# Ledger of designs, part 36: VH-VL binders against Protein PARTING DANCERS homolog (PTD)

Target 1, 248 residues: Protein PARTING DANCERS homolog (PTD), of Oryza sativa subsp. japonica (Rice) (q6l5b5)
Amino acid sequence: MERSTHSTGWTCLPPPPPEPAAPGRGVCAMSTSWRDKQQPSLINFIAAFLAANSYRLNFLSISPDFIFNNGELSVAFIFETNWDCQNEGAVFSRVNMLKRQLKHLYVVVAVPTKEQNESFNRSYHKYGMKLGFPTFVPVTDPEMGFEKIVKIAHALGVCKQQDIISRLKNEREQAVQCTDSFLRVLTSIPGIDNHDANALAQAIGSIEAIAKASKKFILENTDLSTDKAETIVRFFRDPQYYLSPKIN
Key: E = the ipSAE of ESMFold2; O = the ipSAE of OpenDDE; V2 = 0.75 times the mean of E and O plus 0.25 times the DockQ between their complexes.

## First folded at step 22 (VH-VL; framework fv_amivantamab_arm2)

Design w3 (from u1 with heavy chain Q62E; at its last look DockQ between E and O 0.35; V2 from the best seeds 0.00; counts 0 for: pae E 4.5 > 2)
Fold by OpenDDE, look of step 22:
Structure w3 (fold): chain C 248 residues (1-248), chain A 119 residues (1-119), chain B 107 residues (1-107)
Amino acid sequence: as target 1 above (248 residues)
Amino acid sequence: QVQLVQSGAEVKKPGASVKVSCETSGYTFTDYGISWVRQAPGHGLEWMGWISAYNGDTNYAEKLQGRVTMTTDTSTSTAYMELRSLRSDDTAVYYCARGDFLSDAFDIWGQGTLVTVSS
Amino acid sequence: DIQMTQSPSSVSASVGDRVTITCRASQGISRWLAWFQHKPGKAPKLLIYYASRLQSGVPSRFSGSGSGTDFTLTISSLQPEDFATYYCQQYNDWPYTFGQGTRLEIK
């Protein structure tokens, strides 16, 4: 009597037709090993929750339980859905391993009972977890835990985007300031106009380089007149120019 | 026992500033955020802002933007709320509360600080 | 900003009565809703968090339900100490916001 092991093939429900992609908040990678240990109801909840929050869910063989990718930021999560008071060491071993490999790591632990919560707290101290990294998030139930995971991931993603935008703005401002300073210096030379200054900027790139450039070099690489090229060379060879405050 | 103890009542003139303290005890200070909530006479509770005791991140109510500053001192496990350019409508009882979404709402509150703004 | 609307603004009830207070959010807040009890001269007290979780030390006669936009606080059998003002609060998104409050008075 051949026991036909009905491999309950988790038929990956075909992704619903791509509704016009509300700008996807990101991608959530779920560990296949983690998934297989969970109740189907929790997985369904997670899938529905992610969909509702514009995350794409992928199942992957990854070391953390979850990785959220919001653009350039990846955030990893360990998610213990039921704290085992007898297996606390395994969790912290995993934490110690992953914290060395990942820049952003959170540990969410479901501790629905007082005993579990106390166990977790004791363990946290026992294993010498340093304040700050990774961040531990005790929760009362797995659903709450996952929602917190999503909120954390989203918040960090937004923060990173803002940081990038700020950095870009600052870089642009600095670039503009540098350009303006460059132009001001060059146009301060008698007979040199904005066109000439821009031509020099494009051909040579820096005031220092211009100062070192030969007349011949300027004439070969710019459309400046011979007179202008000579004026520039003379200007930068003038000791007074070298004594001018360095435009930092 | 987890406790939040606030500074005493304040009387201020319009245009002045007030700084209320909230000393915490009974838990790891850096594990929780602190929110400030106020209640004007005859009105409901109003969220003012939040500060992370861990990293100093803040979020202020738009209405108070530019006038409110929240700070923490980890060495004393104390949170501070400064409100500047005081107005008569700032007369309220001010509360500090421990918690945020990570810690499951405001579970512990200070006893409140009455701030009276009068000419 | 997420607006929280409580109903009713006031309710009169007797000891032993079942009391229900509702809170509606202007947008979805999942279950990130808390209920507070506030008595004059006292600090607010957390009753319910995450829409339905009873805070430690709070009597079981208090219960919360709901998700998304509609939430309910229920007191199954009103006790004398329960006369107070009740507030819902969302902590899903910044800024955190409170309902306008429901005053529970003795009939």
Scores: ipSAE 0.769, ipTM 0.874, lowest interface PAE 0.7, mean pLDDT 89
Fold by ESMFold2, look of step 22:
Structure w3 (fold): chain C 248 residues (1-248), chain A 119 residues (1-119), chain B 107 residues (1-107)
Amino acid sequence: as target 1 above (248 residues)
Amino acid sequence: QVQLVQSGAEVKKPGASVKVSCETSGYTFTDYGISWVRQAPGHGLEWMGWISAYNGDTNYAEKLQGRVTMTTDTSTSTAYMELRSLRSDDTAVYYCARGDFLSDAFDIWGQGTLVTVSS
Amino acid sequence: DIQMTQSPSSVSASVGDRVTITCRASQGISRWLAWFQHKPGKAPKLLIYYASRLQSGVPSRFSGSGSGTDFTLTISSLQPEDFATYYCQQYNDWPYTFGQGTRLEIK
């Protein structure tokens, strides 16, 4: 995703470093057009809450209402602070446009009355379920809504960091299993035990290198007997090894 | 009616694996995450992890990292939890519960699945 | 990890009593705290979420309060069906954690 570096009022901030399990670190961008439509008390709450959670707040001209960088991803939010069913079409049209541009988008909707909650549910079933992504999150008041926004941004960053760590552990486990498979192949050679296999691995390394090693090289670099060295050379170089006559 | 129905009780030997299913009904499966919670005999509740029914993202309790895998099948609206390399202290009742950071709390739970690990 | 500590470990009480259970978090969790009721052989039941909001279908004799690190569950007039184990649970941050439980027993 390529952005102009100096579009009017926009800044391009580097992503924050990976966040461990610690709550709330990063950068929050708030749309200036969204801010200007809100009661000052809500903006004061948001600024105080972000500061208490170690987020830097920037006011920018951006298409969604909020963008968070928390860990190794950016998350965007639409925040409808007071649901009005008469404007449902405009809300869902904006959501549909933004979901095409944004990988991680959530829509938080304040539905402070029972009537608003019911009207939102009807509108969601009419428009939102057909859209699929993005996720809609109804809340009972704007303060709870913004706390939920921050919680979502943090949880997604922690999930992605844990997934990376899990994949690195799996890769290490597979490397150990590959070593075990290496040892199992070598000990399948008649007369070759685990000690012999380890000696071959340490002195020569790969199966391919062992297959190409001379009898002299094996004897010089391992403690294997002449019989064992000959068996290894024959096993890898004689295509008829297991088809040869049995030894008396 | 929203329901979470879990697979039946299992008896396993140490070192084996177990896979518990959680079939959901009565709601849009992809709208909620599924958490797994267990209770060993004489102990309290222990959160094991969570999976997103939407995209399969997971978060596992550190104690279980590397031994647990959670998956979903959206075509059957079913969540799964697999616990490998079983030990006797894994004997517990295992619950699935609907809820995640998007919902307010675990509002609907499965009936529980007893897993017994004995030599 | 956020440790949740409940007090007391058990309570003996009579029908009609007022019962108070406390829960302390090892760090601030705002209001992201739930209370569950758990009876043997049954699934846990959500009572309170967001520290003080009553789950649909839960009797109004249950109430919750608190913010930050200190939280309270109150049963204003104990009924026979309320004898169970009660758990607090934080959902502010991964991993989610439960208190050790409070058994509420018949005196």
Scores: ipSAE 0.359, ipTM 0.706, lowest interface PAE 4.5, mean pLDDT 82
ESMFold2 (binder alone), look of step 22: mean pLDDT 92; pTM 0.938

Design w4 (from u1 with heavy chain D104E; at its last look DockQ between E and O 0.42; V2 from the best seeds 0.00; counts 0 for: pae E 9.6 > 2)
Fold by ESMFold2, look of step 22:
Structure w4 (fold): chain C 248 residues (1-248), chain A 119 residues (1-119), chain B 107 residues (1-107)
Amino acid sequence: as target 1 above (248 residues)
Amino acid sequence: QVQLVQSGAEVKKPGASVKVSCETSGYTFTDYGISWVRQAPGHGLEWMGWISAYNGDTNYAQKLQGRVTMTTDTSTSTAYMELRSLRSDDTAVYYCARGDFLSEAFDIWGQGTLVTVSS
Amino acid sequence: DIQMTQSPSSVSASVGDRVTITCRASQGISRWLAWFQHKPGKAPKLLIYYASRLQSGVPSRFSGSGSGTDFTLTISSLQPEDFATYYCQQYNDWPYTFGQGTRLEIK
């Protein structure tokens, strides 16, 4: 009788987290409970791949299998490294629970056999169409699966950065247009120049606040003369202002 | 049968814009991104950019940034590419292709749309 | 940007020949490389993805190999319908880029 030996990889400690070498692409958190169920060779591959792609790896107690942080964006992953044809509903139940808690969730499923691939496709048709939001990504092996996880996390970080840049440009353009309109309203008041309008904007702020300001308040908070302060108060308060030939 | 069907050929003058449509069928539109690729006469293939049908995120080739806008309409399963401030060297066949959002290769392509820019 | 350089720029071969086309990336792209066949008047057709995986419906005479920076497309027994231009394309990082193409002419 010959005793079979099990892989000694199960008895080895997982590799330590990669040490950060420089500002990198971000941080990858791996679930400790997920890690402890995997072959050590896969964990070693993942650690080496993350280091090669400038990700810092942390082992944490987290509800998804992985979380990537690429600045302002966090992306979560469920990584089923061996699809269980007898328990497919458990995966979709977990996905449904996590998608309510996580804005960016992807599900990567290793289906190395034709049977597993067919089982996944049937289950996705049955359950996955009802979930609506999370993308399911079937792969033929766990190494390809993790490489896709990293590519997805990087791609989404780049898209978010471009969106932020576009939003900042739009916000600056809107602010400039609002300021120009503000100055045009104030300088339409007879005797009020651009310097006076800027002084009012800096000291008092909005058109609404200026319209409600007393002459005393304007004089105390700006360098405007008493004549100019009175003109501003009259302009906003006196419905007959434009009927006066002297001020017009 | 997965299909991508593009709008018909366009003739434009320099300075105009063009908007090419790509109507998809035979798959769940939001599961894949759409890339746009062009080929000028006598030249190779050039990737222009990508859009997620899932959330509308985009990534554009740097040379086209500021001139290109890619959008989707989920209700019609259609992607769009608009190229503005057209120049004569924008004359090309423009393709939509499914893929690349999830590191997937371009497995299905539209038939191509010829855009001719001439003064 | 990652530059993709194909070699040769063109090749003439007879039916039944073994043909190889190479593609070099300017930096490591792991296995995120695809090969396309492009015939005049048609859309490009995906042949190989992930450097070595055969796309569904593509004849088994096509194969791909390589990783990192050096990649090869092989046609083991050339057929008359294989006349086309072949492109490699990296999809490791944006912007995705294509090689300049290799024109295969059948004698």
Scores: ipSAE 0.006, ipTM 0.508, lowest interface PAE 9.6, mean pLDDT 79
Fold by OpenDDE, look of step 22:
Structure w4 (fold): chain C 248 residues (1-248), chain A 119 residues (1-119), chain B 107 residues (1-107)
Amino acid sequence: as target 1 above (248 residues)
Amino acid sequence: QVQLVQSGAEVKKPGASVKVSCETSGYTFTDYGISWVRQAPGHGLEWMGWISAYNGDTNYAQKLQGRVTMTTDTSTSTAYMELRSLRSDDTAVYYCARGDFLSEAFDIWGQGTLVTVSS
Amino acid sequence: DIQMTQSPSSVSASVGDRVTITCRASQGISRWLAWFQHKPGKAPKLLIYYASRLQSGVPSRFSGSGSGTDFTLTISSLQPEDFATYYCQQYNDWPYTFGQGTRLEIK
């Protein structure tokens, strides 16, 4: 009685495919020069925070301290992690330089003490900063400051995407409306079908241009029959044949 | 001293609108946003919405979408909250508070405005 | 929406007691949490911001801790003026949301 040990081969179900990594929110470029001036603890915090928020961190030689890329939008940041009351001019010089080069610039400054905060406020006025350009963000500590940086970058990225999508939608809608109107006008001509209208659209491009086109031109640039080409010419040039396009 | 001063108590009928003002002083108005928070009797605090005094951007609670409008007047450093189509459950003390996405938590509050909606 | 759940809903304590209130977020909010004290007929008062930062003018007996989803407010030694309702509030994402509140009553 041969006990056939049915080795129940536990087919190790392959681990479920790793959940598609949440689409990266974007890329953060950190200035190497800025990094080297910071406490390692802050850098570690930043790295961990970015990772947790689906940002890729790159170290680059860049003029701003940070550049965040969220799709098509790049946002630059100056990040002063410790306001130096004796070196105010250097910060604003840098700000003035970068604001001329960058469309989106934010300046985050850590001012943990009352004295630093007052110094910053005085300096802000002294150097004639325009309200809102660039945007200054005073904070009490560097960690908070960086989190705000990320929030700003993310918010702007999302807004830009929405704007682009809206714009594209509007453009598409307009394009469709224009096309439909074009087709309606041409197909209102007796004997002209959608195919003919599309051929004319491709060859000539506008109703105005079609109206000015010669029979010869239409025949040379489209597959329309001689009769159809003549009909089109007559429609636009012959008052007796002219059917006013119903502008809906 | 930073201060937020709200308009006085209001009594409204159902279906009416109310507009509460919040006059600010002691700081640069455009540097902060204004949030509106309400508390119905026997209930907790409820965030209603936020408006940027800088650019006029707004974010409203979904529950109030379409019924609430927040505005600012930079010339008077005043924020306004209008609530339309009032219901009995809109009876509450309404607060304005300084603070926004970039300007930390609600650190300064108005004294509150009681709005009573009764038939 | 981020839901904020406070515990307990009410607590009875005596002057001098240590009191701890917890707040849990339905999702991670980093440290973008504030604690408020609210007394009847008064405006809410900010106590703690960014989870652990003491607001200017607030007594040192108040402290906040936590990050991510779990937060605590601690009153080290309860004073008579501390009997009130306390609220946590997240300001990480729109819409901003409050906890349901914790009523601190005298025992």
Scores: ipSAE 0.636, ipTM 0.812, lowest interface PAE 1.2, mean pLDDT 88
ESMFold2 (binder alone), look of step 22: mean pLDDT 93; pTM 0.938

Design w5 (from u1 with light chain D93E; at its last look DockQ between E and O 0.49; V2 from the best seeds 0.00; counts 0 for: pae E 2.7 > 2)
Fold by OpenDDE, look of step 22:
Structure w5 (fold): chain C 248 residues (1-248), chain A 119 residues (1-119), chain B 107 residues (1-107)
Amino acid sequence: as target 1 above (248 residues)
Amino acid sequence: QVQLVQSGAEVKKPGASVKVSCETSGYTFTDYGISWVRQAPGHGLEWMGWISAYNGDTNYAQKLQGRVTMTTDTSTSTAYMELRSLRSDDTAVYYCARGDFLSDAFDIWGQGTLVTVSS
Amino acid sequence: DIQMTQSPSSVSASVGDRVTITCRASQGISRWLAWFQHKPGKAPKLLIYYASRLQSGVPSRFSGSGSGTDFTLTISSLQPEDFATYYCQQYNEWPYTFGQGTRLEIK
């Protein structure tokens, strides 16, 4: 009685495809030099916080303390985790250097004590910082400071994206309007259809250029018939056409 | 001393508009945003919106979108909140408050402006 | 929108009592939570910001704790001037939202 050992082949179901990683919000570059000056607890906090907010953390040799990249926007941060009342000049020297190189620069400073806060305020005025650039963000503690950094970076990234989208939308709308207007003008010419209009658009590109085009030029650069080319030339030489509202 | 002083009480009819002012003093106006918060009788605090005194950026509560406009005048360090198409349920005390994400919550408040909407 | 839920809606206490008010957010807000005291006819007053930071000029009997979704305001020893309505507010993201409030009444 041969006991056929049915080897129940546990077909290891392939692990479910990893849930599409929530689209990463971006990349955070941290200065190695800055990192090395910080308490390990703060670095761990930052790492955990970035992970929780879908940022990838990279350690790089960069001049600012942080660079956040959200798509096409890079935002730089100076992060003073402990304001030194005796070394104010060093911070502002660094700020002055970086503000010349970077379009988006924020300076976050931890000033937990009244003395530090007063020192910072005095220094800010002493070194003649212009209102608005860079933006200074005093905070009470480093953790708060970093969370603000992330929020700033995220907000700017979102704004930039919206701006781009809006711009693109507007450009598309304008392009469509221009095309429609172009076609409308050309097809208003007797005997000119959409095909003809498109051919002219492709060959010559603008109504103004078409208006100046010779019959010969049109015939050489388009598939229009001789009759149509002549009609176009006649149409644009008609004084009534020149009185038509300028297609801005 | 940092202070926010609001305009006086208003009585409006339904469908009308009201514009409340909030004059600020004692600090650099452009360093902070201004939020508007209201409290209807018997209800809690309701955030209405925010405006940056620096760049004029705004964020309005969805419920009030299209009816509310916040503005600032840097020359007078004054913030304004206009609410249009007033309804009876817009009857409330309206507050301006200094603060935004960058400034650690609403630390200074105006004294409030009562707006009554009645037929 | 982030919903803020306070508990309790009302509390009766005596002078000297320890009072605790909780606030729960519908989603994580880190520590971007503020507590306000509001008395009738007065402007709201900031007590606590960033979940646990005591606002300047606020008595030390007030304290805040919590992170993420759960937050607590504690009054260690209630004083006569503390009877008011208290509100939590998140300022993590737009729109900013308040809790429904907790009315602290004298027993």
Scores: ipSAE 0.718, ipTM 0.848, lowest interface PAE 0.8, mean pLDDT 89
Fold by ESMFold2, look of step 22:
Structure w5 (fold): chain C 248 residues (1-248), chain A 119 residues (1-119), chain B 107 residues (1-107)
Amino acid sequence: as target 1 above (248 residues)
Amino acid sequence: QVQLVQSGAEVKKPGASVKVSCETSGYTFTDYGISWVRQAPGHGLEWMGWISAYNGDTNYAQKLQGRVTMTTDTSTSTAYMELRSLRSDDTAVYYCARGDFLSDAFDIWGQGTLVTVSS
Amino acid sequence: DIQMTQSPSSVSASVGDRVTITCRASQGISRWLAWFQHKPGKAPKLLIYYASRLQSGVPSRFSGSGSGTDFTLTISSLQPEDFATYYCQQYNEWPYTFGQGTRLEIK
């Protein structure tokens, strides 16, 4: 749920950290059309490797060759298991289509020979693909390529989880600073102590609500004296209040 | 020629911060991530963290989380590592190295920067 | 975290000897293991990556083998310039971790 936009700084407290993930690392979806074009030995390797790394494997009709879901992050892959310049147009057309549809996409290309690597590099530059997105990852063989796919998916999941944890810690630190800032503002008012500030917080809540409260409302809803209530109203509403001389 | 050139040695007091630079040349900066590795005297190598030169994503060793910040400046092809709240056991040689989970192993290293933390 | 354990901690050997250093991972890392040579006053130098692939410019007397948890670096004929500390390092997953090092002393 989105937080209410009408909440004050006293509602800055962040949500708890996410619960630990269920058993296993996540789910790997493999395209059925991609699978059906591969040698069975490669599919057997992939299935064994995923099992050893605690991924569930599903065969699905999906647009990329693989999708990994590691909880809060989905990562898609195009996996060209043996580069052939004869199919470069189809590969790059597919890359261009999928990069517009997918937030997280990597292209892994097996280039087992120096000649294939050089051919791939020429095709990459020919099609004007900018480095960085989607990231192209050349590998020496399909088995290495799939291991790298799993490494990439795992690393990105770890990076995302660390970012979530860091944001939650920062939100908690901001909530502490919000509380401290509240007390600093109120106790900066001459004659207002921590007890008075807490009474105002409990009865009225936010600084903005206190600033708008009438003297009568403050007196009816707190244990503050008439003099203290008058001081609070003047502090927030009288522009000359800040210009009054103070004696050190 | 691919090179990583680091800033010079520094002497710091406990509680201070240090920022080490790693200027890269001879390759496209955004193609590789940068990791930072340190070695205390008489000890082995310790990986500190990584930063993507492409998008600035980071992953820090849990031991250093909250004390370390890694950044890059694409316009100068330079990576930075800042370590705050220094302690005596942070005395070490600090290395930058090219590589991450997308590339092969750390193939190119900086020359190292000695940071001494003493009273 | 994946612990990397090297054996032996140090080796004394003569020029021409065959030297073997082992490295064990606390869990499977497939072949995502590198070997580095580290000389005093210099940066670490990559020798072997992906457990067995020789880095460009590294002499062919260096070789690596292994997969899973057990890995070996071999120097087939030791040379005087091979005096150094050798580290294994896993890069299968974060945090990347190094072995404690093996000092190779040449008599």
Scores: ipSAE 0.468, ipTM 0.777, lowest interface PAE 2.7, mean pLDDT 84
ESMFold2 (binder alone), look of step 22: mean pLDDT 93; pTM 0.940

